# Ledger of designs, part 22: VH-VL binders against q9nrl2r1430to1533

Target 1, 104 residues: q9nrl2r1430to1533
Amino acid sequence: GGVHELSAFEQLVVELVRHDDSWPFLKLVSKIQVPDYYDIIKKPIALNIIREKVNKCEYKLASEFIDDIELMFSNCFEYNPRNTSEAKAGTRLQAFFHIQAQKL
Short names: E, the ipSAE of ESMFold2; O, the ipSAE of OpenDDE; V2, 0.75 times the mean of E and O plus 0.25 times the DockQ between their complexes.

## First folded at step 2 (VH-VL)

Design n22 (framework fv_nezutatug)
Fold by ESMFold2-Fast, scan of step 2:
Structure n22 (fold): chain C 104 residues (1-104), chain A 122 residues (1-122), chain B 107 residues (1-107)
Amino acid sequence: as target 1 above (104 residues)
Amino acid sequence: QVQLQESGPGLVKPSQTLSLTCTVSGYSITSDYAWHWIRQHPGKGLEWIGSIYYSGSTDYNPSLKSLVTISADTSKNQFSLKLSSVTAADTAVYYCATEYGSDYLEGWFDPWGQGTTVTVSS
Amino acid sequence: DIQMTQSPSSVSASVGDRVTITCKASQDISTYVAWYQQKPGKAPEPLIYAASTLQSGVPSRFSGSGSGTDFTLTISSLQPEDFATYYCQQYDSYPLTFGQGTKLEIK
């Protein structure tokens, strides 16, 4: 654990944010733009929220960090039909995350 | 400059445990990156075996998971592969490799060690 | 697991030729493919990553292209030192997987 794990979380979030397929995940879905999202998704999360939690040292275990990232992808696949650009981006970013998460 | 070098026995008998060590110079294995084992069967392609991360976490190819253990000796800056119950199918050149050449951890490899040949034969 | 299939298994060429090697993934891997060159008795050396980004120190005659499932490595003007085996590797998901290799031989 400790310092190395927190540095790894920060590095991984930065790489996810930089990824071309991060666009559906950068910020929470707008209730104004997507009114039914919060009727379907009960635990919304996004990369900006996860990064804030990393910066505040709220993750004490790698598993907690991984769970939040996996929740983000789970929400994407729950809300978005498989043939959407959002779901395709989520599939590719999740695969990238699984490679990167091996550091943790 | 990061360099990796494999060492271990060149001949192992069937049903024994293969043990290989990778010695790393120029970078601490606990500072960053994943540290990998990859093998190449005679006249064939490359197979990723598994990795140990700078944090000490390990991941293994599912096809080998029950047979493989990767561990680190941080005082010697080494990481090691143990492959149990070997058969002739485990005859290969074994490489250690890392991700130092990438701008960030991606799962492609630079540098590689020179490789060590292991023959499983009676 | 993602299967990587290379074509052809071997190619014969002459110095100065343009050579193309292809790699097909069994599912969409975006641009997460690397290409390696391996000479007899040596470890593989990376040539290209992210499908099209040339590794530092690699000659500009090497180029990569593709996205999704179909990827290509091109050598624009073959040199004597380029006769080797070439491998593609996906790093989109675990386990990491390689193509079976393409051997580039003197014609």
Scores: ipSAE 0.000, ipTM 0.563, lowest interface PAE 16.4, mean pLDDT 85

Design n23 (framework fv_nezutatug)
Fold by ESMFold2-Fast, scan of step 2:
Structure n23 (fold): chain C 104 residues (1-104), chain A 121 residues (1-121), chain B 107 residues (1-107)
Amino acid sequence: as target 1 above (104 residues)
Amino acid sequence: QVQLQESGPGLVKPSQTLSLTCTVSGYSISSGYYWHWIRQHPGKGLEWIGSIHHSGDTDYNPSLKSLVTISADTSKNQFSLKLSSVTAADTAVYYCARLRYSSGYKTFDYWGQGTTVTVSS
Amino acid sequence: DIQMTQSPSSVSASVGDRVTITCKASQSISSYVAWYQQKPGKAPEPLIYDASSLESGVPSRFSGSGSGTDFTLTISSLQPEDFATYYCQQSYSTPYTFGQGTKLEIK
């Protein structure tokens, strides 16, 4: 019994995953279904990969974790035109992230 | 399990505002997705009108020249369309639909049965 | 806006025939195409998403292909319940746009 405290990075990833606007970011884009994605995006990343890196203690500094999350948003805005539902979701989730990241 | 049902007046007079409501069952609007209005003119193809997300994000077809307002009422699990200054050209079958999204793939996976709206004096 | 043009506007076919419907986008849209079937008096039903992925419960005789600007819906062996109007739709950017439809008729 008792309470468990998650790492700050794990807590933030969980908050992002549970956010309504996380749907474009949960898993890597399918290479079979969207083959041109990997021609345009040279460093693909998604929340499931970031969470795995957190669980394996691969982030030595908060800045490394923040860089991976920002890369995820940057990829979204590079691939998806501004008027798409993906880009709009990314904008709202990124704003949420910036507020939560102050706790890191 | 997810079902959508349109409701509203079948007859609207020119220059008035058309108001339609979509009731969603089997899924909570506040749990996600964009919820859309699409219409079909007699004997013609489909025209996308606009969408809403429960966060307040809306997107409208520019061809409707700001005549459209879409709103959501999560307590009733409904979303509604208002189309102002209607003309005979707005006579159509109006559908509400959900846009499913997964890793960039979008499809309208659930549709209402459609409601016929005639604009006539 | 992205224009979607379907060909043919109508096709007459017999049960057992292979039927092909094409859809052309006015600009490259990658694989962001869905196909819908609409029967008279009914709402459209999804058949294909992401150009080639079959919707759950849709018979395997339906298939989609294409990328960029040219897309195809194929029915490998037409059944009586397949006589309907078919629409393509681009989901690349708003406003979302549909093809004008292809009416599949008996004979």
Scores: ipSAE 0.007, ipTM 0.586, lowest interface PAE 12.0, mean pLDDT 85
Fold by OpenDDE, second read of step 3:
Structure n23 (fold): chain C 104 residues (1-104), chain A 121 residues (1-121), chain B 107 residues (1-107)
Amino acid sequence: as target 1 above (104 residues)
Amino acid sequence: QVQLQESGPGLVKPSQTLSLTCTVSGYSISSGYYWHWIRQHPGKGLEWIGSIHHSGDTDYNPSLKSLVTISADTSKNQFSLKLSSVTAADTAVYYCARLRYSSGYKTFDYWGQGTTVTVSS
Amino acid sequence: DIQMTQSPSSVSASVGDRVTITCKASQSISSYVAWYQQKPGKAPEPLIYDASSLESGVPSRFSGSGSGTDFTLTISSLQPEDFATYYCQQSYSTPYTFGQGTKLEIK
């Protein structure tokens, strides 16, 4: 394929996906694996969805992009008890995101 | 039906490494959940040792962290426990278990039958 | 670490009795508590999750209550098959910790 320069949003999503702590966030939670997840989380979101929105240029403002990323973390912390592997991963990834987001 | 089965030597000498394997059937560990080791010293309560996710994410009891290694083999649908430098205090029934998610709460829903490990010279 | 202090350590009761077991957490853990039943030579089996929700297949004579730091497991009318050791467990954070256990014996 062709070579193009990634937008700041695209680049940040790539970095988030490649992060070691991205595994809870790569795709939506499986309803089969966690049957009650969607009874609790009303606005599910994941990195693959955010990436798709970036690719479709659905984010007009950096704040919109940041809001979706923060929602992703919020969902994680809402569903998962403290000091779970998911929550711990989320905490680390969110910290990474906050540092990178300063460039937006 | 999800089933877990512990296997490994029932006798370990002091200062050696305890090694156990949990074989899971009826559910692929690659599908999700965290898989745990829990032990029960004779006449005592239950002590959580640690856990692993198929992603490689591990969590250990801080009291044992320096001595414990948990690994997973998704190709065999197994996960293992290694506990180094064992002493008599490590004599226990060792269980592997699955931690189920439910409304944000977690419960050990499936357990192995347990395997007795005795540390003795 | 979160400590789960369970009481009593043992209790003698008769069939038909009402039995109450308590568990106190060293800090507030909301309702992140599970209860297990363990019979001799067997692995623990889950009874209750989220402090008060019965696991599938568990008889209705079992109930759980509590929030914050104080939790209770109740057997409304003890049956012969209920004589066992019971454990509370906090699922609030790692390391996950269990109560010391309560051995329910025949009087």
Scores: ipSAE 0.018, ipTM 0.685, lowest interface PAE 6.0, mean pLDDT 92

Design n24 (framework fv_nezutatug)
Fold by OpenDDE, second read of step 3:
Structure n24 (fold): chain C 104 residues (1-104), chain A 123 residues (1-123), chain B 107 residues (1-107)
Amino acid sequence: as target 1 above (104 residues)
Amino acid sequence: QVQLQESGPGLVKPSQTLSLTCTVSGYSISSGYYWHWIRQHPGKGLEWIGSIHHSGDTDYNPSLKSLVTISADTSKNQFSLKLSSVTAADTAVYYCARHYKGFYGSRNAFDIWGQGTTVTVSS
Amino acid sequence: DIQMTQSPSSVSASVGDRVTITCKASQSISSYVAWYQQKPGKAPEPLIYDASSLESGVPSRFSGSGSGTDFTLTISSLQPEDFATYYCQQSYSTPYTFGQGTKLEIK
């Protein structure tokens, strides 16, 4: 095997995961920790799921990839009040994403 | 705008049960917030009584646990406090408030409070 | 239970003064401390959460610091509306507990 350059989607996911504000988004919310989460959030998603979809080449359009990322942030803001660490982290990470997404 | 409002009798006789209700408006209690009762005896500090999550998860101050029951009614967007066998020591301003626990255990302040309701225990 | 020892119990100060209130926890509680302001006949209002995060709408002259066991609320330049009673509170574990309060009075 040779060294391969990451696709734009792969690279962006790597950058999101490595961001300091990615901690709320790395994996799905635990139902044990948050018993009511899935009563409120009907389309749960996280960066590990998005990464897997990228790895499987499930995104045919940039818009599909962007929609999943935006869903991830939307879920965060739907469940978490504005003054929570999670929401604040989400706000910063989303801003970062919006800048990087311009390259797609 | 989110508002909490306490309601219930302002006068309770000794040995009776104190019953209060907190009505939440502008925000559903079916959320990540925990809903709390806090009281303040005249001229004294603040004492946490207990909390409830809409899932039914309750927590009580051990000093009052045997006497306190907190319940929630999501259909009315209310949660309630019952304190049995009251004495003069239970005379206080009673507040309801919300406190977010977060899905990673983040703990914020009690960010919204009711205006408080005065309960006097007297014969 | 975790005890929050607040000091001083009362302080007299003048407009423009720098005021510091301290709170010491009986054990390490990381940064799980909030500060409240209470005026007579009113409910407490949050000022600081997570030891050092300013609550929305709170003037920047208020600040919080500390971690572990020692925490501080600072008012950099006291304003007339700041005369009130202040409380610290730990949210590390239940039962949640408050400091005894600090009454800030006009000198």
Scores: ipSAE 0.025, ipTM 0.733, lowest interface PAE 3.3, mean pLDDT 92
Fold by ESMFold2-Fast, scan of step 2:
Structure n24 (fold): chain C 104 residues (1-104), chain A 123 residues (1-123), chain B 107 residues (1-107)
Amino acid sequence: as target 1 above (104 residues)
Amino acid sequence: QVQLQESGPGLVKPSQTLSLTCTVSGYSISSGYYWHWIRQHPGKGLEWIGSIHHSGDTDYNPSLKSLVTISADTSKNQFSLKLSSVTAADTAVYYCARHYKGFYGSRNAFDIWGQGTTVTVSS
Amino acid sequence: DIQMTQSPSSVSASVGDRVTITCKASQSISSYVAWYQQKPGKAPEPLIYDASSLESGVPSRFSGSGSGTDFTLTISSLQPEDFATYYCQQSYSTPYTFGQGTKLEIK
């Protein structure tokens, strides 16, 4: 019950989670569903992990937060060919992020 | 219950433009999913034509080149296919379908299909 | 384009039989395979998504397996309503492509 004060990072993560194109990024990729993912992607990350780091005050600089978001997109484009639904969602969400990140 | 229904002319003349519309009920096109057109030639398999997302993003089968246009009208909860310069090879049953955009790595199949509409290209 | 090749093109079977249909992708597609059943005059109906996940309402006698390039649909005990054409489909990359179909016929 009640309202909690949100940091700028938390507000931005909430906007990303609510975006229609967030579906590839909400949780870590399943090894069962995508067996070769962790052979290719060495630094896996997702919005739920980033949100947890925000809530634990693990980001000291905006650049550290931005780096984790950019890593998430970089992983998407490294694993998924450009003509996949995942890569297209990543392209649109990354553009949205760049606009929102100007507020940081 | 989500339902898709194709509509359009059953007969089209060679060199003309085929126009089909898919009406979606029970779900808003602007709420998500990718919305697709798929066709099936008589006695043959299935061929994916293309898709649209409510953001305006479209994807077309390269084998159909620039002959295909897919558009969406979210106010009517419809999406449409235009196939230009048709020939007898375009005679097929045309289906509209949706593909769930779901959780990453856990993407559903084409989970809802229209009943299909038969299109014959003949003079 | 990713080519999906099904085998066999047709199979004759009796009620109670175990039937397997295979699908081979021309390149690795992870687990991005769906299976459909189509009866004459009807739209395809989804059976399996992500290679092995059963669609809601589909009988448990249907199962899917595989990853990478080789995929299998199995019907453990064939029922009269299962005589239909079956298609595999990849959703890894556009253009999305289907196998040529396997017609399951009464022996």
Scores: ipSAE 0.006, ipTM 0.624, lowest interface PAE 9.5, mean pLDDT 86

Design n25 (framework fv_nezutatug; at its last look DockQ between E and O 0.20; V2 from the best seeds 0.00; counts 0 for: pae O 5.2 > 2, placed apart)
Fold by ESMFold2-Fast, scan of step 2:
Structure n25 (fold): chain C 104 residues (1-104), chain A 120 residues (1-120), chain B 107 residues (1-107)
Amino acid sequence: as target 1 above (104 residues)
Amino acid sequence: QVQLQESGPGLVKPSQTLSLTCTVSGYSISSGYYWHWIRQHPGKGLEWIGSIHHSGDTDYNPSLKSLVTISADTSKNQFSLKLSSVTAADTAVYYCARVYRSGWYKGDYWGQGTTVTVSS
Amino acid sequence: DIQMTQSPSSVSASVGDRVTITCKASQSISSYVAWYQQKPGKAPEPLIYDASSLESGVPSRFSGSGSGTDFTLTISSLQPEDFATYYCQQSYSTPYTFGQGTKLEIK
């Protein structure tokens, strides 16, 4: 059931957090350091928020979990030009996610 | 601090329905997590009965599935167990708990337990 | 269902002794293991979660280790208050299952 499914989400979030390219995604972008971010990105999200939602068992379907992860990557590519360290990290981490998500 | 407290009848007659309620204080069940019922037969180990999420999602131990219903009342911050057609084998201490699921959530919380005897 | 088997079923020890309790899962469960201490007439108290993480307020003489199928709880120097029954529990898959318990008794 739902508790078993959420164990799979937890494993995947742990793997994402431990990945070398997770640094742009660990926490929400700082409004002080990047003040225009929240003018451009209307649905901010980060791994710490997704992790908390997994802990609280708020994902009832794999598609809901996947949607939040994909939103995180979509925000990265929307805000950051493709030649930035952030966008390059996002590209590699997203590829890693797609491989691991095949197990969901 | 988070505290859980079981309540219900200490004596239930065979073939009747056992009803127990867990009252949670210091934390809202509607903020998430699965909330669990676990029992311990006299002199024996622990048996997981089932769990509920405030969305209505439930998981039950397959050995008890046809006999168990767990429900939540978020307005009272409570969740409840109904065990139908009880027998002497259902005599146990019943615990409500938020138990370890993964390393990401901190603080497992258990009620003190309530003793239920099934006897005529 | 995932079976959790504890060893030994009971152990007799003296204050100051090092005690090791093991728990074996019937299939790989990563680190989804918790350890509990239960004293007579009381509810189980959590000691360790995620196989090796110490619960808040638990003395540092308690430690956990392991991953996959084999898990260990160690008490480095027994104190009088440690004589109790210890249980492991897996949360990898439902139904959640517990070991049969290890009773730690005074020698």
Scores: ipSAE 0.007, ipTM 0.601, lowest interface PAE 11.2, mean pLDDT 86
Fold by ESMFold2, look of step 5:
Structure n25 (fold): chain C 104 residues (1-104), chain A 120 residues (1-120), chain B 107 residues (1-107)
Amino acid sequence: as target 1 above (104 residues)
Amino acid sequence: QVQLQESGPGLVKPSQTLSLTCTVSGYSISSGYYWHWIRQHPGKGLEWIGSIHHSGDTDYNPSLKSLVTISADTSKNQFSLKLSSVTAADTAVYYCARVYRSGWYKGDYWGQGTTVTVSS
Amino acid sequence: DIQMTQSPSSVSASVGDRVTITCKASQSISSYVAWYQQKPGKAPEPLIYDASSLESGVPSRFSGSGSGTDFTLTISSLQPEDFATYYCQQSYSTPYTFGQGTKLEIK
C-alpha cells in the first residue's frame, strides 16, 4: 500500500530493534553456531531482513508486514523451548509488538 | 554510577522467612533491565535464585519456586527477596544484580553481597 | 537443568604462562556463556560474555572461545593480579547455572 503506511512499518521496526529483548532477532541464526536450525526452520527471517523489505517497499499490505513479524516469533517458539533465553525474549518482544501494532 | 547494595538480617532461624532488600542508586528499577538474586554457598558455588523484570514479571529457580518471592518497591527504588521455610542449606552470601537482557549479557552489575546464616 | 563442568579445579602457574580453563555444558547452549573472576571476599566480576566477547576494561590477555558444549577461557600471559577463582555461567535457559569454579594460583 501507501507511503504513510510504509513509514509506520519503519517506525515499528525501529521500536522493535531498540527493545531490550530484540537481541535474538536482529540477524539470521548462524548455521555455524546452531547447525540444526535450518533443518527445522524452513522460512527463516530476522529484523534486518524485514527492515530491508520495508526500505525497498516490498510490503503491499500491512498484513504482509505483520505476517513476517509473526513468522519471526513463530520460528523462535518452534525452535526454542519456553524456558530458554531466546523464547523468553520472544515472548516479551511479541507482547510489545502487539501493543505497538495497534497503532497501525 | 549504578550501585546495588544488599541489606537484611545476617542470622535467621530454621523455618523462618529470609527477607533481603537490594537498594539501587543511579538508575530507576522501573525504567529497564532484569533484577536478579544469586547466592553463593560455602564451598558449593553460585546458584541463581530468580529475577524480576522491570515490567513486574518474575522468574524463579524451579528448585525454590514454591518458597521464593521477588518483588519491587519503585517508591524506594528497591527490589526484595523473601525465601520461606529456610534451612541450614540456605546459608550463603546473597548478591543482587542488574542484567541487561533476558539472557545474561554484557553490562551486568553486582552488589557487594550480604552473608546470611541459618542456625538455631 | 544444564550442568556446567569446569576443569581443572585448580591451576598453579608462573607469571607469563598461558593458562586455559575449560567449561563443558551438559547440552548444547550455543554461545550463551559468560566468564567471571572472583577474588576472596568480593563479588564475581564479569570478564567475558557471549562466549568470546570481552567486557569493558578487561585486559586483552583474556580471551574466550567455544560454542555448543565446549568452552575455554584463556589467559595468554599470566599476571600476578590474575590470582582468583574463575567461573563459567550459562545463560541459555533457566535456571541459569554456574560452573563449580577453577582456582588459579600464581607461583
Scores: ipSAE 0.216, ipTM 0.776, lowest interface PAE 4.4, mean pLDDT 89
Fold by OpenDDE, second read of step 3:
Structure n25 (fold): chain C 104 residues (1-104), chain A 120 residues (1-120), chain B 107 residues (1-107)
Amino acid sequence: as target 1 above (104 residues)
Amino acid sequence: QVQLQESGPGLVKPSQTLSLTCTVSGYSISSGYYWHWIRQHPGKGLEWIGSIHHSGDTDYNPSLKSLVTISADTSKNQFSLKLSSVTAADTAVYYCARVYRSGWYKGDYWGQGTTVTVSS
Amino acid sequence: DIQMTQSPSSVSASVGDRVTITCKASQSISSYVAWYQQKPGKAPEPLIYDASSLESGVPSRFSGSGSGTDFTLTISSLQPEDFATYYCQQSYSTPYTFGQGTKLEIK
């Protein structure tokens, strides 16, 4: 059998998910655990949602894909203060993303 | 229902430290909100003093930064204000408030305010 | 710091009048403006957030508009309970700053 070659978007999502600092971003924030999250964040997004959009070929342009990833980070920095583990993880992961995104 | 209540001495002598506490009920301060102090000098407008998140992240008005300390006690669901070296200019009604980190949005709550007079 | 210049400082009006209060920011602040009502001896009460969104429980005769640097609070038909001092406030960046206030008095 042949091996499916991942698209650039798919590959980047895989790399983001596997990153040590991906834990805040793997899935949507639990409303039970963080009751006020969705009062603040109006456009929630996570890597599992982005992965699904990639799989469904919903991104026609790299800019659209990048916009969703940046939204994910902006949500993190909107809700989490700079000194939190989530914000620190987000800062590192975003830096990683920016390097990888240059390949798109 | 969310309620904020300021408490502390209503009279402080010049050069001493003003100390106030805001007690929050009906809502945990361990949230995404920032908790603010605002004051209003008699017959004047409103001045933002600073804010704190339960994580310890603080933000102060640069005009008062060197004199202001804001702290939070999640175990008591309180946050506090300390203003050192007070003068007559620090006489004001002091308010505590709950606000989103990025600004003032729907669901903001203010305390009723407490009057602090600086006088010898 | 961002300065919020509010005008007028005071206004006299009658019940039923249309009242407009203006606030000008020293730089563009998008829609990050809130409006408050304050009565003597009371804490400020929020009226508007995000320049044009009405706070819960606030009568529909209150409205806010504007973006960038120029913002307006409007009371379409003044009621007796509306006589108070009003403040604009920018929530764009710290330090958060307020307008000087507008005292709305009965004519």
Scores: ipSAE 0.367, ipTM 0.800, lowest interface PAE 1.1, mean pLDDT 93
ESMFold2 (binder alone), look of step 5: mean pLDDT 90; pTM 0.924
OpenDDE, look of step 5: ipSAE 0.020; ipTM 0.695

